VHH binders against Sushi domain-containing protein 2 (SUSD2). Designs and how they scored, part 4

Target 1, 195 residues: Sushi domain-containing protein 2 (SUSD2), of Homo sapiens (Human) (q9ugt4r445to639)
Amino acid sequence: RLASAFGDPHFVTFDGTNFTFNGRGEYVLLEAALTDLRVQARAQPGTMSNGTETRGTGLTAVAVQEGNSDVVEVRLANRTGGLEVLLNQEVLSFTEQSWMDLKGMFLSVAAGDRVSIMLASGAGLEVSVQGPFLSVSVLLPEKFLTHTHGLLGTLNNDPTDDFTLHSGRVLPPGTSPQELFLFGANWTVHNASSL

## First folded at step 1 (VHH)

Design m8 (framework vhh_7mjh_2)
Fold by ESMFold2-Fast, scan of step 1:
Structure m8 (fold): chain B 195 residues (1-195), chain A 120 residues (1-120)
Amino acid sequence: as target 1 above (195 residues)
Amino acid sequence: EVQLVESGGGLVQPGGSLRLSCAASGFTFSTYAMSWVRQAPGKGLEWIGRIYHSGSTSYNPSLKSLVTISRDNSKNTLYLQMNSLRAEDTATYYCVRGTVRYWGSHMDVWGQGTTVTVSS
């Protein structure tokens, strides 16, 4: 099952719920206790080519770890438009090769400035550039059914509980934009759990 | 009370080696990434490197060949091994809970520091 986050940023949960959340900070896109999978993203104003800041926010970095795997971060390069891939904060080079086999994951750089990550569980991420921001897609195999939490929702074939807070409290369908902002803010990354 | 206490600093000859220790208390040490940061006299802070809960390390590229960070979770202790010390390594060294990332810094608890002086 597929979920995504892109643009201003617009989110599509695993159960197909659409919403927008213009946060500033680091947020849990996905956590799944089944494999100790964590996907975290940074949302901030973008930087235009002339150095000016955009009015809206979007994703500028995403980091992933599953169990005791390596930690991989994909971010916009200092000069906007390019991607950098970091392994435990060390910048990786793809000059001689387009793939790397890391601890607990496989990653590759495809044509069109796209980074693909496949984890040992079969979970996958695809990261690409969309203007001054990142576009992120997450693919989960069926075994993750009932095991997900975060901004990308609770994968259980029931969209009515996609706005589940960190505490386990569910916001009802028809949630207002103000309540959606509270939902997003509730999934802020704590320092101790940051990747 | 959450605290970090550095030790092992002192005077060392150029070309020598030194190991710093950091004793952590008041929190579950084994679940946190830890960093070392230094500040030379009259200069700004310089990040040395980090170690994750798993033992995986990452270093400032300008220092990578000279230092090794390790931890002993059973003793709640962080270590910094320094080799081939030079005069420019003279600084106050800080043990820090958390780490620096490109998108920000998650360093919320700092020790008081231990001073290393490299001179003949």
Scores: ipSAE 0.000, ipTM 0.131, lowest interface PAE 16.5, mean pLDDT 77

Design m9 (framework vhh_7mjh_2)
Fold by ESMFold2-Fast, scan of step 1:
Structure m9 (fold): chain B 195 residues (1-195), chain A 121 residues (1-121)
Amino acid sequence: as target 1 above (195 residues)
Amino acid sequence: EVQLVESGGGLVQPGGSLRLSCAASGFTFSSYYMSWVRQAPGKGLEWIGRIYSGGSTSYNPSLKSLVTISRDNSKNTLYLQMNSLRAEDTATYYCAKDLEYYFGSETFDYWGQGTTVTVSS
């Protein structure tokens, strides 16, 4: 099952719900206790070529860890418009090779600033650059059915509960823009929290 | 068992420079990321920067031009070099053992006692 976040930023949950959340900060895209999978993203205004900020926001970084695996962050590179990949906070170089076999994950970089990550569980991420922001896709195998939380929704073949808050409360499908912002804000990553 | 001891604080005139040290013991210092954090009187904690086990650094963008973090693994010592100090840099400075960075979340399991820097004329 596939979920995506792209543009300004538009989200498509695993069950196919579409929404837009223009947050500023760091947010939980996905948590799955089944394998202790965590995917977090930073949303912020983009920077135009003249140095001014865009009015809208988009994803500028995404980080992933599963269980006791390495922590990999993919972010927009400063000034270049390309991608940087960080392994446990240290920038990686792909000048000698286009792939790395890391603790608990496989990482590869393709031409056109595309990064693919495959985790031990079979979960996968693909990150690419689209304008001033990232495009992120997350693929989950069927064993994750009923085990997901976060902005990318609850994977259970029922889109009516995709706007589930951290508390377990569900917002109805006909949610207003104000309520959608509440949903997004509810999945904020606090600076002191890593779990 | 784990101990972090900061030193080098004191009174400094505006525009001055100061180097803080943090002596670490009780763990394999060279294997861990280390961070500097400060707290101005009556304000919250402000992360300054981090040095990775390999020696590369990451800084708070608002402070990057003011500071340099380095380490000497042979002496189990972490350093913070500060230049062009201003009155608003008056704070207690802490070194912290950095267990792991997760995006948006830094985990510090041990902190030093802190050393006070006062910038005044």
Scores: ipSAE 0.000, ipTM 0.111, lowest interface PAE 17.3, mean pLDDT 77

Design o1 (framework vhh_ozoralizumab_d1)
Fold by ESMFold2-Fast, scan of step 1:
Structure o1 (fold): chain B 195 residues (1-195), chain A 123 residues (1-123)
Amino acid sequence: as target 1 above (195 residues)
Amino acid sequence: EVQLVESGGGLVQPGGSLRLSCAASGFTFSSYAMYWVRQAPGKGLEWVSEISGSGGRTKYPDSVKGRFTISRDNAKNTLYLQMNSLRPEDTAVYYCAARYTVRYGSGSYYDYRGQGTLVTVSS
């Protein structure tokens, strides 16, 4: 099952719910206790190549860890564009090699603007550049059914509970943009869980 | 007022060991990832170790991996660096540093950094 976050930023949950949340800060895209999978992203205003700031926000970095794996962060490079990949906060080079086999994950870089991550569970991430922001896709194997929480929703084949808060409270279908902002803000990265 | 106070630096012979300590105050210590960073004479700042807020995750660059061990005591608000098999190249001022969140965006910035303690490795 596939979930995505892209643009300004638009989210598509694993159960197919669409919404927009213009947050500013660090947010939990996905957590799953089944394998201790954590995917976190940073949202901030973008800077266009001509130096102008975007009015809305988008994703500029995403970090992932599963169990005792290495921690990998993919972020927008400096103003020249492209992606940087960090392994445990140390920048990686793909000049000689387009792939890397790490502790608990496999990394692949294609054409310098796409990064793919495959985790031991079979969960996967694909990160690419889309204008001043990142486009992030998360693929989960069926074993994650009923085990997900975060901005990308509760994967259970029922979209009516996709706006589940950290407390377990569910916002109903037809939630207003103001209430969606509360949903997004509720998934702000807690410092005790920061990658 | 936030304070990070390093101690334990000194002169040691190549192959020797030193243990550095950092006493933290003025913030919720367990909510911050902690770092040891160093600056050799005439060089830039170099990251040498990291530990998560809980102490459950540690990270090292290849230059010190297997020789240095970072640890923390959250009940005492204290960070440690055990340095073994010291080399002349390890001569530097060692700083304790704190970071509240994951490192998104540009670079090597820390929310707080101490005044440093000098480690000299020389015969």
Scores: ipSAE 0.000, ipTM 0.112, lowest interface PAE 17.8, mean pLDDT 78

Design o10 (framework vhh_ozoralizumab_d1)
Fold by ESMFold2-Fast, scan of step 1:
Structure o10 (fold): chain B 195 residues (1-195), chain A 123 residues (1-123)
Amino acid sequence: as target 1 above (195 residues)
Amino acid sequence: EVQLVESGGGLVQPGGSLRLSCAASGFTFSSYAMYWVRQAPGKGLEWVSEISSSGGYTKYPDSVKGRFTISRDNAKNTLYLQMNSLRPEDTAVYYCARTTYKIYGGSYAFDVRGQGTLVTVSS
């Protein structure tokens, strides 16, 4: 199943719920205890090619780890655009090759600033540049059914529980912008759990 | 609770060597990438070296590459910086640092630093 986050930022959950959350900070996109999968993203104002800040926010970095795998972060490089990939907080070079076989994951870089990550579980991420922000897509195999939490929703074929808070409390579909802000803020990453 | 304590600084002649140590406590040291940063008199902070959580990956700026070596001992919760062929321009307060890659004012910031240890390179 596919979920995505892009633009200002628009979110599409695994069960197909659409919403917008203009956060500032680091957020849990996805966590799944099944494999100890964690996907976290940073939302902030973007930087235009001339160095000015955008008025809205969007995703500027995403980080992933599954179990004892390497930690990979994909972020916007600078004002010229393009992607930068970090392995355990160290910047990677793709001068000689377009792929790397890492601990617990396979990573490839394609023409047009697109990064693909495939994890040992079969979970996958695609990250690309869309204007001043990142576009992130997460693909989960069927075995993750009933095992997901975070901004990208609870994958269980029931969209009515997609706005599940960290406490397990569910906000109903059609929540107000103020309630959606609460949902987003509830999935803020604290320093102790940051990738 | 979270604390970094640097030691090993001092006065050294140009061409000399010093080894800095950083004792970490209050967190799981082996789970974090670590940094050395320095601040010369009247200048801003300058990144000096990086080391991954496992110690398998290191990175240096051109200004110190080949002269400085970062290492760590996860069993002892200690970070090291071996500095060789020291120059007067290496004179600075050296800080042991940790980061969560938080962006502050449009730049990455170090969220935990020690008090620092002074290194003076002069004749």
Scores: ipSAE 0.000, ipTM 0.114, lowest interface PAE 18.1, mean pLDDT 75

Design o11 (framework vhh_ozoralizumab_d1)
Fold by ESMFold2-Fast, scan of step 1:
Structure o11 (fold): chain B 195 residues (1-195), chain A 124 residues (1-124)
Amino acid sequence: as target 1 above (195 residues)
Amino acid sequence: EVQLVESGGGLVQPGGSLRLSCAASGFTFSEYGMYWVRQAPGKGLEWVSEISGSGGSTKYPDSVKGRFTISRDNAKNTLYLQMNSLRPEDTAVYYCAKAREYQLLWYSGAFDIRGQGTLVTVSS
């Protein structure tokens, strides 16, 4: 199943729920205890080609780790919109080849504007540039049913519990924009869970 | 108000040494990890070194390991980078950066403030 985050940022959960959360900070996109999978994203104002900041926010970095794998960050390289990939805090070069076999994951890049990551579990990420922000897609195999938490929702074929807080409390259908902001803020990354 | 002010950059010949300093104010310095990051001409930000709040742990990428040493003086709210055996490829603007309160992303995305930078040029 596929979930995504893009633009201002607009989110589509694994069960198909659509929402917008215009936060500023770092947030849990996905946690899955099944494989100790963690996907975290940074939301901040974008920088347009003329050098001015956008009024809204979008994703500018995403970081992923599964179990004891390498930690990979994909971020906007500069304000003009290129991608940069970091492996355990070091910038990677793809001058000689477009792919790398890392500890617990496989990476491939296309001209610096699209990065694909395949994890040992079969989970996958695709990251690309859309204007001043990142577009992120996450693909999970069937074994992750009932094992996901975070902004991308609870993958269980029931969209009514997609707005589940860290405490386990579920916000009801028809949640207001103010309540959606609180849902997003509830998934802020804390020091103990940082990548 | 949080402020970071770098100093110590300049022109040096290959094989030379420089010591960079960063004066920090506006926060409890000893409670936060600190970074040195750099930006070479035509490139993005590159992580150079990391130090824990207590100074007990440090990390370096292979490109500078054995040549650069990060340290801090918590009593003086000052961060240092000792750079030895400098190479032309070390030419960059060097920035001091404060880790975010939650330290959730370690690279340039991991800090919520950086200074104005200090230019290091390694050239004959």
Scores: ipSAE 0.000, ipTM 0.114, lowest interface PAE 14.5, mean pLDDT 78

Design o2 (framework vhh_ozoralizumab_d1)
Fold by ESMFold2-Fast, scan of step 1:
Structure o2 (fold): chain B 195 residues (1-195), chain A 123 residues (1-123)
Amino acid sequence: as target 1 above (195 residues)
Amino acid sequence: EVQLVESGGGLVQPGGSLRLSCAASGFTFSSYWMYWVRQAPGKGLEWVSEISSGGSYTKYPDSVKGRFTISRDNAKNTLYLQMNSLRPEDTAVYYCARGYSYRVYSPSDFDYRGQGTLVTVSS
């Protein structure tokens, strides 16, 4: 199953729910109990090529870890406008090679500033640049059914519980923009738990 | 119904050790992040440890890092806190708490907690 986050940022959950959340900070996109999978993203205002700040926010970094794997972060490069990949907080170089075999994951970088991550579980991430922001796609195999939480929803073939707070409380379908902002804010990453 | 029952508290001298247990029931324990939080006499709640659903990820504040170890046995639906090199400042009621992710700052940050077990560190 596929879930995505892109633009200002627009989210599509694993069960197909669409919403937008203009947060400022770091947020949990996905937590999956099955394999201790964590995917976190940073949202902030963008800067257009003409120097104008965007009114909305978008994703500028995404980080992932599964179980005892290495921690990988993909972020917008401030100077070049492309992508930087960090392995356990150290910037990686892809000038000599386009792939890396890491602990618990496989990394590849393709032309056009696209980073693909394949995790030991079969979960995958694709990260690319779209304007001043990142576009992130997460692919989960069927074994993750009923094991997901976060902004990308509860993967269980039931979209009515996609706005589940960390407490387990479910916001109803047709939730207001104010309540959607509360949902997004509820999935804020605390500093001690940041990847 | 969700229930969390702490045990293992008691009186211990500075430098001593205690192991706390939390028996969980009424939910799929192996699917949830678990926390230990404490409340010293006359003070607010303080987060002391967290553990992922599978047990591979743990976090501690600097005040207890290197002295406390959180662990879990999903087959027994039990959460543990091994406390070593105890200090008078560790005197508190310790609570087992359920959450989906991340650090608990206050009672409103988790959906269930137990009744607590008292740990007293004194001569």
Scores: ipSAE 0.000, ipTM 0.138, lowest interface PAE 16.8, mean pLDDT 77

Design o3 (framework vhh_ozoralizumab_d1)
Fold by ESMFold2-Fast, scan of step 1:
Structure o3 (fold): chain B 195 residues (1-195), chain A 122 residues (1-122)
Amino acid sequence: as target 1 above (195 residues)
Amino acid sequence: EVQLVESGGGLVQPGGSLRLSCAASGFTFSDYYMYWVRQAPGKGLEWVSEISGSGGSTKYPDSVKGRFTISRDNAKNTLYLQMNSLRPEDTAVYYCAKEIRYGSSWYTFDYRGQGTLVTVSS
């Protein structure tokens, strides 16, 4: 099961629900208690090639940890265009090889513009550059059915509960843009739980 | 449904050899990269080899390079890992893993089944 976030940022949940949420801050894309999987993303205005900020926001960083694995962050390089990969807050180099085997995950880089992460559970993450923002895809094995929460929705083959708040309250299908902003804002990462 | 069934593990002395097999079904085997990954007791998952769909490209981490050889028989939908000069630190459950692909540029893998236990002890 695939879910994605890209562009402005546009989200596609694991059950296929589409929505847009222009947040500013750090947000929970995915939480799964089954394996203690956490995927968090930072949304902020982008910087165009001429140095001006975009009017909307998009994803500029994504971080992942599963259980007691290493913490990996993939972000847009601020000094040079492209992607930076950080392992426990330290920048990694891929000049000698295009892959790294880390605690609880396997990491690979293609041409410096695409990063794939494969976790011990079989969960996968792919990050690439799309203009001034990241494009993020998350793939979950079937064993995660009924075990997901966050902006990428509740994986249970029922899209009607994809807008589930942290409290467990469900916003109905056809919710307004103002109510969708509430859904997005509800999944804000607090400093104490930030990766 | 994708199924990967590992076999060939067992108890072996240091310096010995084992050959692992993985029977694959539920997908066009020759179209996908395949991997061997392992998990030692109390440790995380560690990648140990990869092979392209055609078998023309292989890669290994330094920890097993020169000792392990990955190969495949696409006519039989079977992946192999030949392990030579085994060391106590090679003790782990070994899983075969399939590339998951949603379009030509996306790379990840799914490991299925119970794996096969390799114990290297004196």
Scores: ipSAE 0.000, ipTM 0.120, lowest interface PAE 18.3, mean pLDDT 74

Design o4 (framework vhh_ozoralizumab_d1)
Fold by ESMFold2-Fast, scan of step 1:
Structure o4 (fold): chain B 195 residues (1-195), chain A 122 residues (1-122)
Amino acid sequence: as target 1 above (195 residues)
Amino acid sequence: EVQLVESGGGLVQPGGSLRLSCAASGFTFSSYAMYWVRQAPGKGLEWVSEISYSGGSTKYPDSVKGRFTISRDNAKNTLYLQMNSLRPEDTAVYYCARDWGSYLTPYYFDYRGQGTLVTVSS
């Protein structure tokens, strides 16, 4: 099953719910206790090629860890708009190879600044550049059914509970912009849990 | 003009109860999530409770969970905080605040009232 976050940022949950949340900070895209999978993203104003800061926000970094795996962060690099990949907070070089077999995950970098990550569970991430922001896609195998939480929703084939708060409370379908801000803000990453 | 006016503060003994009210005007109250936040003497601002626009979702920090209840009456444009089992450490100025794009902790609010003092003392 596929969920995505891209643009301003626009989110598509695993059950197909669409929404936008123009956050400023670090947010939980996905948590799954089944494998202790954590996917977190930073949303901030972007920088256009002419140096102008965007009025809206989008994703500029995403970080992932599963269980005791290495921690990998993919972020936009400075003014070039290309991608940087960090392994346990240290920048990786792909000068001599386009792939790395890390603890608990496999990384590959393709032409056009696309990073693919495959985790031991079979969960996968694809990260690419779209304008001044990241486009992030998350693929989960069927074993994650009923085991997900975060901005990308509760994967259970029922979109009516996709706006589930950290407390387990569910916001109703057709939420207002105010409730969407509450939903987004509720999934803010706290410093102790940041990747 | 957006206005939030708190009332109901006062002196109460430990173990007592108090109900705070916040009268909202100048905006569509039913379209905004709302907060209660407090500031104890010599300390920073602390988030105390939040409630969704409809009243269907509420959240509390562990320090007040089970003792405080936030509620709202959208027909009356009024926010409430029911405080039970009050402790001396609950002594603070309590503010009603309107949510607008809470992205980080402490929660972001664009308007808050003047506050109402709650003193818990024997």
Scores: ipSAE 0.000, ipTM 0.088, lowest interface PAE 17.6, mean pLDDT 75

Design o5 (framework vhh_ozoralizumab_d1)
Fold by ESMFold2-Fast, scan of step 1:
Structure o5 (fold): chain B 195 residues (1-195), chain A 121 residues (1-121)
Amino acid sequence: as target 1 above (195 residues)
Amino acid sequence: EVQLVESGGGLVQPGGSLRLSCAASGFTFSRYWMYWVRQAPGKGLEWVSEISGSGGSTKYPDSVKGRFTISRDNAKNTLYLQMNSLRPEDTAVYYCARDLYDFWSGYFDYRGQGTLVTVSS
């Protein structure tokens, strides 16, 4: 199953719910206790190629860890765009090759600033540059059914509970923009939990 | 419905050890990250440790790293904090929490009653 976050930023949950959340800060895209999978993203105003800030926010970094795997962060580099990949907070170089076999994950960089990550569980991430922001796609195998939480929703074939707060409280279908902002803000990453 | 009950606190000498427990009920314990947070007398809340749902990932602040170990027994719905080499500055009420955001935002339904740890000679 596929979920995505892109643009200013638009989200599509694993169960197909669409919404927009213009956050400023770090947010939980996905948590899955089944494999101790964590996917977190930073949302902030973008910087266009001419150096101007965007009016809205979008994703500028995404970080992932599964169990005791390495921690990988993919972020926009500099005001001119492009991607940086960090392994346990150290910037990686792909000068010699386009792939790395890391602890608990496989990482590859493709032409056009696209990064692909395959985790031991079979979960996958694709990160690419789309204008001044990142486009992030998360693919989960079926064993994650009923095991997800976060902005990308509760994967259980029922979209009516996709706006589940960290507390487990569900916002009903037809949430207002104000309630959607509350939903997004509720999934804020505290420094204590940041990847 | 959600209930967290801490225990294991007490008076201990500097350099001593204590093991705290948190009995959880009213939710699917194994699906949630769990946290230990403390509050020293007259001070604010301080994050102490966190653990993933399966127990495979843990994190600690530098102030307790190497001395404290968080663990969990999902079959028993119980969270633990093993505290070694205790110092006077570890004196605090220790809380078990399911959601740090709710804990700090004032939604205390996801926090237990706490257990007092006093480190003194």
Scores: ipSAE 0.000, ipTM 0.133, lowest interface PAE 17.5, mean pLDDT 77

Design o6 (framework vhh_ozoralizumab_d1)
Fold by ESMFold2-Fast, scan of step 1:
Structure o6 (fold): chain B 195 residues (1-195), chain A 121 residues (1-121)
Amino acid sequence: as target 1 above (195 residues)
Amino acid sequence: EVQLVESGGGLVQPGGSLRLSCAASGFTFSSYGMYWVRQAPGKGLEWVSEISGSGSYTKYPDSVKGRFTISRDNAKNTLYLQMNSLRPEDTAVYYCAREGFTMIRGVYDYRGQGTLVTVSS
């Protein structure tokens, strides 16, 4: 199943729910206890090519780890555009090769514009640049059914519980913009758990 | 905002030809692979063709290989599907779709509204 986050920032959950959460900080996109998969993203105002800060926020970095795998972060580079990839907080270079076989994951870069990560479980992450922000897609194989939590929702073929809080409480259908902000804020990454 | 807008569908006789177009906006078109997918009445989605970001690689299922040709014009941000020797079973709504995952074929993150192709005598 595919879920995505892009723009200012818009989210599409694994069950197809669309929503917008204009937060500022670090947030849990996905947690899955099945494999100890964690995907976290940073949302902040962007910087346009002319140096102007955007009024809204969007994703500027995303990080992933599964179990005891390496930690990979993909973030926006300077105003010149493009992506930086960090392996356990150290910047990687792709001048001599476009792929790396890392601990617990395979990573490839397509001409510096797209970063694709495939984890040992078959879960995948793809990151590209969309204007001043990142566009992020997460792919989960069917074995993750009923095992997901976070902003990208509860993958269970039932969109009515996609706004599930960290506590397990479900926000009702017809959630207001104010309630959606509370949903998003509920998935804030605490410093001790940051990737 | 990512947008994909299809055009070129219509009614055509068996054995006829149609060319579909898809106008893309809101993203760096040349950085993404693209798909054409279709849905016949009462049936599920079927992948019809695939093209790489550069246009150098294409792939087709056996059901359309030799009859359909996917192409792109990256300068115009436009995707095309040339459909020849059309058959009644090609009747479907045809969607332009953006590759959602580079390492897995057939996964897309955005799809247009579709254009109807009817092949009938």
Scores: ipSAE 0.013, ipTM 0.414, lowest interface PAE 7.7, mean pLDDT 81

Design o7 (framework vhh_ozoralizumab_d1)
Fold by ESMFold2-Fast, scan of step 1:
Structure o7 (fold): chain B 195 residues (1-195), chain A 122 residues (1-122)
Amino acid sequence: as target 1 above (195 residues)
Amino acid sequence: EVQLVESGGGLVQPGGSLRLSCAASGFTFSDYAMYWVRQAPGKGLEWVSEISWSGGSTKYPDSVKGRFTISRDNAKNTLYLQMNSLRPEDTAVYYCARDEFYSGSYWDFDYRGQGTLVTVSS
């Protein structure tokens, strides 16, 4: 199953729910206790080519870890204009090769513009640049059915519970923009759990 | 039903400090991101600070970064803004606000308090 976050940022959950959440901060895109999978993203105003910040927000960084794997972060590199990949907070170089076999994951880069990550569980991420923001896609195997929560929803073939808060409370379909912001803000990352 | 009540504003000299408080009631405070916004005389609303529902993430514009600190006490349903190294241009009515969304042109809030005046003058 595929879920995505891109642009302003627009989200498409694993069960196909569409919504927009203009957050400012770090947010849980996906948590799955089945494999201790964590995908977190930073949403902030973009920087235009003229140096001006956008009023809206988008994703500028995404980080992933599964179990005791390495921690990989993919972020916009304002110095180089492309993507920057960090392994346990250290910037990686892809000058000599386009791929790396890391602890618990395989990572490949297409000329610094697209990063693909495949985790031991079969879960995958693809990160690319879209304007001043990141475009992120997450692929989950069927074994994750009923084991997910976060901004990308509850993967259970029922889109009516995709807006499930950390408390377990479900916001109904047709939720207002203000209530959607509550949903998004509820999945904020605490500093102690930040990747 | 939802109420946000700001306090702590006053007259302060340049370089001084103030701490603003916002008492929230009528909703589950810990479920919402909270904001401080301000309006200087004759100007529009300016976003000043943001804090996530858990308090784990905070954001500031460059104009106040390093001088202002937003914090919250979810057990007391209270939002705070610690303002240090105050400047004359910080003179404004400061509002506590709940939850924001971008309408495609402007930022908006679902609830905002009555405000507290901060005057920075010698």
Scores: ipSAE 0.000, ipTM 0.112, lowest interface PAE 18.3, mean pLDDT 76

